# Designs tried in a protein design chat: VH-VL binders against Putative pre-16S rRNA nuclease. Part 11

Target 1, 151 residues: Putative pre-16S rRNA nuclease, of Pelagibacter ubique (q4flq5)
Amino acid sequence: MITIEDFKIKHTNKVRFIGLDLGSKRIGVSICDERQSIATPFKTINKTNTNELIDELKIIIKDNNIGGIIVGNPVNMDGSLGRSAQSVNDVASNISKSIDLPVILWDERLSTVGAFNLSSLLDVNVSKRVKTIDQNAAAFILQGAIDFLNN
Short names: E, the ipSAE of ESMFold2; O, the ipSAE of OpenDDE; V2, 0.75 times the mean of E and O plus 0.25 times the DockQ between their complexes.

## First folded at step 4 (VH-VL)

Design s42 (from u3 with light chain S30G Y91H N92Y; framework fv_ustekinumab)
Fold by ESMFold2-Fast, scan of step 4:
Structure s42 (fold): chain C 151 residues (1-151), chain A 121 residues (1-121), chain B 107 residues (1-107)
Amino acid sequence: as target 1 above (151 residues)
Amino acid sequence: EVQLVQSGAEVKKPGESLKISCKGSGYSFTDYWLGWVRQMPGKGLDWIGIIYPGDSETRYSPSFQGQVTMSVDKSITTAYLQWNSLKASDTAMYYCARQTEDILTGYFDYWGQGTLVTVSS
Amino acid sequence: DIQMTQSPSSLSASVGDRVTITCRASQDIGSWLAWYQQKPEKAPKSLIYAASTLQSGVPSRFSGSGSGTDFTLTISSLQPEDFATYYCQQHYSYPRTFGQGTKLEIK
């Protein structure tokens, strides 16, 4: 794993990045364009086993010319680590050891996702909306990171 | 067994309204998107759009936006495609198809048998 | 919109032949390509999704490959029931778009 500041110095042009919103039972995935200008939702992965997640990510990386992985890091608004932060850090560390690409933790508070409260959602089909919102959350995470990198 | 059963063939005149149907069975109707595809006589497949039955959210192809309306009645597990004013150029086979539940990478996995719509004067 | 172009537009072959059909996307779609089979006067049937994953119940003589912009559908040993029109569809971006179709005919 590396810091976002280190990645800003060292990253290469003309590759895509993926963004990950790590949930307990579902993982939102986003992808940006090769110019690193626009992040878009990409898919949801319903994996609880880290090895299965890593295998899926290897396929995405190979198929899409990915040069880095941005992982949303859940931090409380006051800057303290969230309840799931240790789990996210452990998964990100395992990805970094298994995949030969930069893996970067991104503070979700610096993007719209960090302030988003899914419990306020009033849709009649919460399950489907939560899945779609996770994909959008991953896009917002990635957009925040690439905006920082381009600044 | 997943099934999509469409309404029967229609013969209409230009300017008339029409609503065709697609009834789903054998799966949870509100957990999958439902799509519509047009095939003009002797031509290929044209993607019209998709609708989510749980809340009626829609995504249309720009070519069909404003031309047709997709709707659902989830109490009878039925989706509809509607025209307010038909044109001769609407003459085609119309298929409904189930899209897998991932909105971003969903593809059609099951298809209805088709409804032939003929619009002539 | 992403444009999908198939080649050839039509192909004549004999039972037992190896047949290949290609599909090209106007931009990188990763592996997000599906193949559909349509027999005369019938609805399309799903064959393959995510470029290479066979739909349940599809015979193993069908295979898909490719990534990025170039994709191939292969039938390793053509059977009489395989004469049909084949369509590719990108399932990467909205609106979803189909190729124009490849008609596979008896020689």
Scores: ipSAE 0.006, ipTM 0.512, lowest interface PAE 13.5, mean pLDDT 81

Design s43 (from u3 with light chain S31R Y91A N92H R96Y; framework fv_ustekinumab; at its last look DockQ between E and O 0.46; V2 from the best seeds 0.00; counts 0 for: pae E 7.8 > 2)
Fold by ESMFold2-Fast, scan of step 4:
Structure s43 (fold): chain C 151 residues (1-151), chain A 121 residues (1-121), chain B 107 residues (1-107)
Amino acid sequence: as target 1 above (151 residues)
Amino acid sequence: EVQLVQSGAEVKKPGESLKISCKGSGYSFTDYWLGWVRQMPGKGLDWIGIIYPGDSETRYSPSFQGQVTMSVDKSITTAYLQWNSLKASDTAMYYCARQTEDILTGYFDYWGQGTLVTVSS
Amino acid sequence: DIQMTQSPSSLSASVGDRVTITCRASQDISRWLAWYQQKPEKAPKSLIYAASTLQSGVPSRFSGSGSGTDFTLTISSLQPEDFATYYCQQAHSYPYTFGQGTKLEIK
């Protein structure tokens, strides 16, 4: 994996990026446009293991001209309903070893996703929002990262 | 309380068919993978495969593909393991187990009590 | 398929001892490893997942560590109820595979 600062210096132009929100029950996937200006929800993955996740990502990469993967890192969000920071690092490391693209951990406290997940933790009756949270959280993660890259 | 309750012991002859069951209760049956594990007498654990009850999607170990069939009946929250033609080498304890909700950890968090299958002539 | 090898195959220990059991994967499985305890004539019981996370209700004397290919299960102070067979299991790739087991016997 590389830092977001290193990626800002050497990233490829006119490719899309994938954003990932690594939830325990579901993984949210987002994708941006080729101008790297706007992130949108792409899909939710809910039946997987690490190897199958990597296979799914390889399909998305091939079909969409992907040049990098941004993974939300909940480093400063203790009590998050998602994966621990260690678990997220483990998954990101596996992706980096298996996929020949830059993999970047994005600190969720620097995006609206961190605030969104924290506020969602305070509402125990969020079942209806859980499906939309996965895809939207991944989009907010990716949006935060590309906003940083463009500035 | 999460429980997996398996059917009782079976004594069969080679060539006979068999279907054993595992009934889940105390959780949302269609939201968790359910696995089957074989343990031959005096031996270790051998992973057969897993089934997702929500859509009956399966993952088999290559060693068991074509040897057994996993299925579910959602209406009675029950999973099945089935043989069309038993062999003496199928003699073993068979466990069902629920895979944890965390989709990437892949461990079994609750286990059935086991079904002993004896195949002899 | 990923092969899981445990060592030792068996060991004898006394109550109060520190016991370590090792598990080796034939390829990198990151931290996707679980440990199970099985007592005679009983179903396996979940102990540890993601290499180091304790299952709820498991005593704190149990701990797990490791990543990549080498993993350890440690019991810091053996109790009478801990005499059992212990199995590791990789959850990185299908088919999931178990180690052959380590039998922990009373000295």
Scores: ipSAE 0.472, ipTM 0.790, lowest interface PAE 2.4, mean pLDDT 85
Fold by ESMFold2, look of step 5:
Structure s43 (fold): chain C 151 residues (1-151), chain A 121 residues (1-121), chain B 107 residues (1-107)
Amino acid sequence: as target 1 above (151 residues)
Amino acid sequence: EVQLVQSGAEVKKPGESLKISCKGSGYSFTDYWLGWVRQMPGKGLDWIGIIYPGDSETRYSPSFQGQVTMSVDKSITTAYLQWNSLKASDTAMYYCARQTEDILTGYFDYWGQGTLVTVSS
Amino acid sequence: DIQMTQSPSSLSASVGDRVTITCRASQDISRWLAWYQQKPEKAPKSLIYAASTLQSGVPSRFSGSGSGTDFTLTISSLQPEDFATYYCQQAHSYPYTFGQGTKLEIK
């Protein structure tokens, strides 16, 4: 794993990034264009285990010219780390060990729409609607990161 | 309070069908993987598989694939383990267990009380 | 399939003893390991997850350590209620295999 600041110095253009929202009930995946200008929702992956997530990520990476993985970091609004942030760090480290690409934690507080939008939707029992929300959250995470990288 | 309540003990003959149940309460049933674990008499724990009640997605241990079927009825927050044709070697205690909420981990945090299945002539 | 091997298979100890139980994975499972306690005719109970994190309500005399392939459960001062069978489980890759168990008996 590297910091977003280190990645800004080292990254190359002409590749896509994917964004991951690991803090929701399902894993949201987003993707950006090769100019790294706009992030869009891509797919939702059921929570299962880290090994199967890595296998799915390898397929996405191969098929879409991915050069970096942005993982949302659900830091509390006061800057402290909760148990969810520790679990996200552990999963991200496992991904980084298994996939030969930069894996970067992005502080979700730095996005204009952040992960806090999802808390109002936790009281729904409609699986499809929840899945598309996860993809949108992943897109906001990735958009925040690529906006930072391009400034 | 999270609870998993399993159906009562069963005594069956080889070749008979059986469906045992596990009713979850006190949590969002569709948001957690639910697993089944076998324990043969005097033996350790065997992971059978897990099912995601939200969409019925399953993962089976290779040694149980095709031997047993997991299903759910999410309208009554109940999971099932089913055999079409029991064998004497199916005699065991069967537990259901919920996987923890912690992200992308397969640990069980709550267990049912177990259902004893006895299959003998 | 990841094979989980516990050692010892059984152990006799006295109240107040320090007890260690080991679990070895056949391949690197990072820290994705749990420990369970099971008493006769009872369901397993969760003790430790993520190799070292105590489940809520578990006494502090229990501790876990390890990463990769080698893991340890330690009971620092054995109590009468700790005589049980202990299982490890990997949660890295399907199937989520258990160790064969370690039976802890009173001397």
Scores: ipSAE 0.032, ipTM 0.644, lowest interface PAE 7.8, mean pLDDT 82
Fold by OpenDDE, look of step 5:
Structure s43 (fold): chain C 151 residues (1-151), chain A 121 residues (1-121), chain B 107 residues (1-107)
Amino acid sequence: as target 1 above (151 residues)
Amino acid sequence: EVQLVQSGAEVKKPGESLKISCKGSGYSFTDYWLGWVRQMPGKGLDWIGIIYPGDSETRYSPSFQGQVTMSVDKSITTAYLQWNSLKASDTAMYYCARQTEDILTGYFDYWGQGTLVTVSS
Amino acid sequence: DIQMTQSPSSLSASVGDRVTITCRASQDISRWLAWYQQKPEKAPKSLIYAASTLQSGVPSRFSGSGSGTDFTLTISSLQPEDFATYYCQQAHSYPYTFGQGTKLEIK
């Protein structure tokens, strides 16, 4: 794994990233363009075990030429770790060990700030935007991260 | 308070069918995986499988696949484990347990009191 | 399937003793490991999850450590109510599997 700050310094090539919102039942997957400008919802993975998740991610990565993985890191607004922070780290670590790509944990507090711009960036109708806002935390996560990387 | 209350002890004969129950309360029943664990007399714990009450998605241990069926009735926050044809080897204590709300984890944080199933001729 | 092997299968100890129980996985399970306590004629009770996180309400004398394949449950100062059978469980891959158990008896 690598920090977003370190990754920002080291990465030079524009590649497509996926964003992961790790939940207890479902895992949201988002994807961005090669220019890393816009993140969009991509897929929802039903909860499984780490191994099966990794297998599915490998398929997604291969099929879409993914060059990095952004994982939402649940952090409370006061800076304390969310209830699933350790689990997220464990999952991210396992992903990093099994997939030869940069895996970055992204502070979700920053994602919420970035989410304000996501609806304006996505060229979707209002009804779809509302629905995607409620269901696509992964896109917010990824958008926040790529916005950080681009600034 | 989270509670899992299981149905009472069962005494059955080989070949009979059986359906035992586990009622959840004190939490959002549909938002947590629920597991079943077998404990044969004087033995350890055997993972049977888990079911997600929200959509009835199931995961079975290969050892129990096709041997038992997990189901739920969300309207009464109750999960079921059933056999179509019991065997003597099914004699055991059966526990239901709530899986923790955590990412890709299968830990059990709350347990039912267990249902003793005795199968004998 | 992932096999979980506990050591020892049984042990005797006295009140106040430091007790350690180990659990070994047949493959790397990261930190996806839980410990349970079961007293006779009772349902198991969750003690530790994610290898080292104490379940709510569990006394601080209990602790868990380890990652990968080797894990340890430690009771820093054994209390009378701690005599029970302890189980580890991996939550890394289906099917989830338990160790065979460690029976902690009073010396």
Scores: ipSAE 0.253, ipTM 0.782, lowest interface PAE 2.2, mean pLDDT 89
ESMFold2 (binder alone), look of step 5: mean pLDDT 92; pTM 0.944

Design s44 (from u3 with light chain S30Y S31N N92K; framework fv_ustekinumab)
Fold by ESMFold2-Fast, scan of step 4:
Structure s44 (fold): chain C 151 residues (1-151), chain A 121 residues (1-121), chain B 107 residues (1-107)
Amino acid sequence: as target 1 above (151 residues)
Amino acid sequence: EVQLVQSGAEVKKPGESLKISCKGSGYSFTDYWLGWVRQMPGKGLDWIGIIYPGDSETRYSPSFQGQVTMSVDKSITTAYLQWNSLKASDTAMYYCARQTEDILTGYFDYWGQGTLVTVSS
Amino acid sequence: DIQMTQSPSSLSASVGDRVTITCRASQDIYNWLAWYQQKPEKAPKSLIYAASTLQSGVPSRFSGSGSGTDFTLTISSLQPEDFATYYCQQYKSYPRTFGQGTKLEIK
């Protein structure tokens, strides 16, 4: 794993990135265009272990010219360390070891555009939000990261 | 305080049905997976499976698939482990345990006191 | 399934001793390993998660280390209440699997 700051220095143009929202039950997946300008919801993975996630990611990587994986890193508003943050770090580290691509933790505090997009997602009807929330959250995460990388 | 309180010891005969319980309190019951672990007399720990109380999604160990059924009643924050037909080989201590809320990485952070199940003629 | 093997199966020690228990995974589990303590006639208690992070309320004499396939649990200065069976457990993959246990006995 590398930092977002290190990835900004090393990242490759003309490849797509995957964004991941690691939920307690399911994983939201997003993907961006090859110009790294727009993040789009892609799918939801209903898997309970990291091996199944890694297998699915390898398929997406092979099919979509992926050059990096951006994982949303939950941070408490009060700055306290939560077990969710630890779990995300553990999963991201394992992905990094199993997949030969940069894996980056994204702290959503680094993006003002992200705040606007989150507000927009929260306006979605509850029933629709339940169906697509993970995919939309993953797109929000990825959009924030690529906006940062393009600055 | 997080607590998992299990039902009392059971003495049964082969072929009988049984349902044991695990009541959670002190936390949001529907936000954490709940697991079951078997410990045969004098032996180590065997992972049975986990259930997510929010929607009753289950994951069983292949060794226990079809032998037991996990279920929950959210209204009373209680999980169950049940057998339709007990065998002598089911004699063991059964623990329930809370798994941390993460779907991908989860260990058991709180354990019930255990329910001893004895199946004999 | 990922197999977990502990060594030794039992060991004898005296109060004040430094004790090390080992756990080996049959494949890479990174740092997704927990340690549990089980005293006679009691339920297991969580001691350590993520290979090296102490559960709240666990004394600092307990420590964990390792990554990948090889892990250790160390008790720096044994106390009478530490005599118990210790289990490692991987939480990388389902089904979760436990080591067979290491029984820590009085010399």
Scores: ipSAE 0.006, ipTM 0.572, lowest interface PAE 8.8, mean pLDDT 81

Design s45 (from u3 with light chain S30R S31D A50Y; framework fv_ustekinumab; at its last look DockQ between E and O 0.07; V2 from the best seeds 0.00; counts 0 for: pae E 10.1 > 2, placed apart)
Fold by OpenDDE, look of step 5:
Structure s45 (fold): chain C 151 residues (1-151), chain A 121 residues (1-121), chain B 107 residues (1-107)
Amino acid sequence: as target 1 above (151 residues)
Amino acid sequence: EVQLVQSGAEVKKPGESLKISCKGSGYSFTDYWLGWVRQMPGKGLDWIGIIYPGDSETRYSPSFQGQVTMSVDKSITTAYLQWNSLKASDTAMYYCARQTEDILTGYFDYWGQGTLVTVSS
Amino acid sequence: DIQMTQSPSSLSASVGDRVTITCRASQDIRDWLAWYQQKPEKAPKSLIYYASTLQSGVPSRFSGSGSGTDFTLTISSLQPEDFATYYCQQYNSYPRTFGQGTKLEIK
């Protein structure tokens, strides 16, 4: 795994990313363009174990020429890590070990900064934008990350 | 504070139906899987299954599939475990427990106090 | 299903002793292993998760280690309140499964 900051320093090539929202019930997957300009919802994964998730991710990666994985990292506002953050980190670590791509943890506290960018890129009603962003956390996460990389 | 409070002890006869309850509080009830664990007298812990209160999705152990039914009433943050026809072998302590917030990696971080179910003729 | 086998099933020890309990999984469960403590007529209590992370409030004399298939719970210096039954549980796959338990008794 690598931080978004470290990734930004080490990598300059534009590649397509997927974003992962590792929720309690569903796993949201988003994808961005090769220019890393727009993140869009891709699919929801309903797998029950990490191996199945990894297998499906491998398919997605192959089919879409993905060059990196962004994983939303739920961090407390004070910077501390809760159990959810540990879970996410653990899953992300296992993904990183199984998939030969950069796996980047994205601080979700920064995602709110990217929310307006995603919203501005989507031509939808403001109320719908907020709702869709909230409902598509994976895209929100990925958009935040790629916005960070582009700035 | 997270709390799971279970209903009281039950004494039943074979063939009777039963529904025990587990009320959650101190957390977002609909966002965490809730599990049930059986412990027969003097024995270990048996994973029954889990239910997601948000949409009532269930996952049962094969050993308990069709033997019990998990349900929830999220309006009162209560989960249920029920039998349609009890057997003597159902005699056990039954615990509800909250599974940590994760689809893939969830352990039981909070437990109810248990409900003793005794089934005898 | 993944079978979890604990060793030993029971052991006797004295206060101050170093105690080690092992748990073996029939398949690779990575580090998705939890340890629980159960005292008589009480509900289980979470001790360790992700094989080595202590649950909040758990004394530092408890530690967990291992990954893959072999795991260990260690109590560095046994205290009177530590006499109980301990269970491991995998949460790598469904159905979740517990070890058969290890009863730690006072010598």
Scores: ipSAE 0.367, ipTM 0.812, lowest interface PAE 1.7, mean pLDDT 90
Fold by ESMFold2-Fast, scan of step 4:
Structure s45 (fold): chain C 151 residues (1-151), chain A 121 residues (1-121), chain B 107 residues (1-107)
Amino acid sequence: as target 1 above (151 residues)
Amino acid sequence: EVQLVQSGAEVKKPGESLKISCKGSGYSFTDYWLGWVRQMPGKGLDWIGIIYPGDSETRYSPSFQGQVTMSVDKSITTAYLQWNSLKASDTAMYYCARQTEDILTGYFDYWGQGTLVTVSS
Amino acid sequence: DIQMTQSPSSLSASVGDRVTITCRASQDIRDWLAWYQQKPEKAPKSLIYYASTLQSGVPSRFSGSGSGTDFTLTISSLQPEDFATYYCQQYNSYPRTFGQGTKLEIK
């Protein structure tokens, strides 16, 4: 894994990135355009082990010309790492060992994910929203990261 | 301070029903999976299953599926393990334990003190 | 189900000794292995996760190593309070499974 600052220097142009929202039950996936300007929801992965997640990510990478993976990192307000952030770091590390692409942790405090997740609680169609919430959270994570990279 | 406090020891006869409890405190109860582990006298640890308190989703070990039921009451931050009909082979120490938030990386980080269940005629 | 096998089943050692406990998985579990310590008449306590990461508050004499199928717990200089049974647990796949345990007795 590398830092977002290092990735800003090293990243390849004209490739897509994927964003990952690692939840306790589901994994939201987002993808950006080749200009790295707009992140969109892509899919939800319902795998429960890291090997199956990695296999699915490899398929997405091959099919979509992916040049980097951005993983949302839930950091405490004081910047310290809680239990869930440590768990996310371990998964990202394992992805990095298995996939030959930059893997970057993105501090979710620097994106709009929190605002999005709060507003989703006001939705009427909860069941239909559940799968798209994960994908949309991943999109906001990725959007925050690419906005930083393009700054 | 994260704590899991379990109900007291039980002595039962075969065929009786039983429900034991595990009360969580010091953390957001609905954000962590809660697991149950059996330890028969003088033996090792057997993974029973986990429950997510936020929506009551369960995952059981095949060897325990249908033998026990896991449930939660979010209003009192309490999880339960229940038998409809106890057998002598259910005699064991039962631990509850908190599993880390991410289902992909779930190991047990905090444990209850255990509930001893004795089933004999 | 993934089978976890520990060796030895029991071990006696003197204070100050270096002791090694091994855990083998029947399938590749990558780094998804935890170690627990259980003292007599007490609940288990988390020692190590992600094969080699020490839990907060665990003394540095404990270390874990390995990946894939073969894992090791090492205590570099055994102390009297280390009398306990040690369990490995894979958390790569459901159901999670434990090794049978290794009982460490202080001579």
Scores: ipSAE 0.257, ipTM 0.738, lowest interface PAE 4.2, mean pLDDT 84
Fold by ESMFold2, look of step 5:
Structure s45 (fold): chain C 151 residues (1-151), chain A 121 residues (1-121), chain B 107 residues (1-107)
Amino acid sequence: as target 1 above (151 residues)
Amino acid sequence: EVQLVQSGAEVKKPGESLKISCKGSGYSFTDYWLGWVRQMPGKGLDWIGIIYPGDSETRYSPSFQGQVTMSVDKSITTAYLQWNSLKASDTAMYYCARQTEDILTGYFDYWGQGTLVTVSS
Amino acid sequence: DIQMTQSPSSLSASVGDRVTITCRASQDIRDWLAWYQQKPEKAPKSLIYYASTLQSGVPSRFSGSGSGTDFTLTISSLQPEDFATYYCQQYNSYPRTFGQGTKLEIK
């Protein structure tokens, strides 16, 4: 894995990034454009096996010109690691060891600016929001990270 | 078939050094965290730590950090648990175990047969 | 560190009985909980992961439930081969921690 500061220096223009929200049983996936300006919800992966996740990510990477992977890091508002942050670090580390692309953790506390804008733009109803929560969370994560990278 | 084969039982005296081994086969050794667990006679399971053979990254339980050393030789698919100076309280069964590649990578899916370490005068 | 507390520490039961074993975490671990079975002089075996998912090859008489802090392992109709010690383990946080074990003995 690489720090977000290193990623800012090393990342390549004209590739897309994906964002991952690593939930308990489901993984939200988002994707951005090749200019890395807009993140959008993409899909939900209902796999619990890391090997199956990695296989699906390899397909997404091949099909969509992906040059980097942003993983949400659910840190408590006081800066301590949250209940799931340590498990997220393990999965992100395993992804980084299995896929030869930059994998970085993005502090989800820093996504509130992006989350506000994304939520108001989506105008989703309750049933759609419930079914796509993981995808929307992944979009919030990716949007926050690309906004930070482009400052 | 995934197998973890541990070295044989050891009888040692306090102050001696020891290195026990765990050889993995039937899977990609460098792609799975490998853990060590202690079980003192008649007692429960104590999580010692895990090591990632691909890069030797380690994570120790605080109660074992500095007390033992985990290492790997990935060229022979073998992990090691090592003491510089054994104590009588190190007498226990020691298991190696493979941590699953599941998204939640914290449980052990395959276990070695155990290595009994006895430390007595 | 997350403390895992099992209840009871030991239990006597007869073949055919329905048995429940409880595991409680000192803080919310969501569904990130595994159960192991260990017979005397043998290594533990993975039984259940993700609180309720049976490991491959585990008989359907075993089931797990719970989330957050309270978890239960159930054996619906006890068989002679089920007499063993059972451990829960959380994998929400490092260090990983085991419960102290529940020894299930034949009456």
Scores: ipSAE 0.007, ipTM 0.557, lowest interface PAE 10.1, mean pLDDT 81
ESMFold2 (binder alone), look of step 5: mean pLDDT 93; pTM 0.944

Design s46 (framework fv_ustekinumab)
Fold by ESMFold2-Fast, scan of step 4:
Structure s46 (fold): chain C 151 residues (1-151), chain A 122 residues (1-122), chain B 107 residues (1-107)
Amino acid sequence: as target 1 above (151 residues)
Amino acid sequence: EVQLVQSGAEVKKPGESLKISCKGSGYSFTDYWLGWVRQMPGKGLDWIGIIYPGDSETRYSPSFQGQVTMSVDKSITTAYLQWNSLKASDTAMYYCARQTEDILTGYYFDYWGQGTLVTVSS
Amino acid sequence: DIQMTQSPSSLSASVGDRVTITCRASQDISSWLAWYQQKPEKAPKSLIYAASTLQSGVPSRFSGSGSGTDFTLTISSLQPEDFATYYCQQYNSYPRTFGQGTKLEIK
């Protein structure tokens, strides 16, 4: 695994990224366009273990021009790591070990509060934007990450 | 409270068919894989396979592939393990167990049935 | 298939003893290992998952450690109800595989 800052410097243009929301029972998967401008929901994986997740990710990577994997990292609002964040780090580490692509943890706090504050100041329709993205958590995670990478 | 209740002991002759059951209660039956484990007398645990009741997808150990069939009837929250033709080497205790569905903790057996003793003698 | 080897196959101990059981995987399984306790004529019971996380309701005298290929189960102060057979199980890949078991006997 690498940091989002390192990935910002070294990532390849004209590739897609996948976003992962590692829920307790289901894994949300999102994908962005090759311009890395918009994230969309892709699928839900809801009956696989970590190895089967990895196998399914390999198929998605092969079928698409994928250059990186963004994993949502659920941290406490004060920035401390809880039990669920440690579990997510373990899964992301296993993915990184098994798949030869950059795997990046994305702090989910940066997607929700920061986007709201900036969009509000810039007179964007924040409610419509947040509602659209929020209907798929994996797309929300990936959108936050690519917005950061493009800025 | 989660509970897995298995059918009673069976005594069979070689060549006979058999179907044993495992009834789940206290949880959403279609949201968890259900596994089967064999324990021969005085021996350790041997993983047979798992079935997902929501769509009947199965995963078998290679050593049990073609020797047994796993199935479910989700209307009565019951899973089955079936033999078309029993052999003496099938004599064992058979356990069903619920496999966790939390990707973050991994997929291990968190609850077990009490076991069904199957005796196959000539 | 991943082979799981436990040692020792049997262990004799007294109440109050610290006991350690080991489990070795034939290949890297990260932390995807569970420990089960089986008392005579009873079904197995989940003790530990993810190598070191205690199942709810399991006494704190039980602990697990390890990663990769080498794992241990420790009972810090053995109680009468702890005499049982203990099994490790890898859940890193299919098929799942168990160790052969370690029988913990009263001395």
Scores: ipSAE 0.006, ipTM 0.549, lowest interface PAE 10.6, mean pLDDT 81

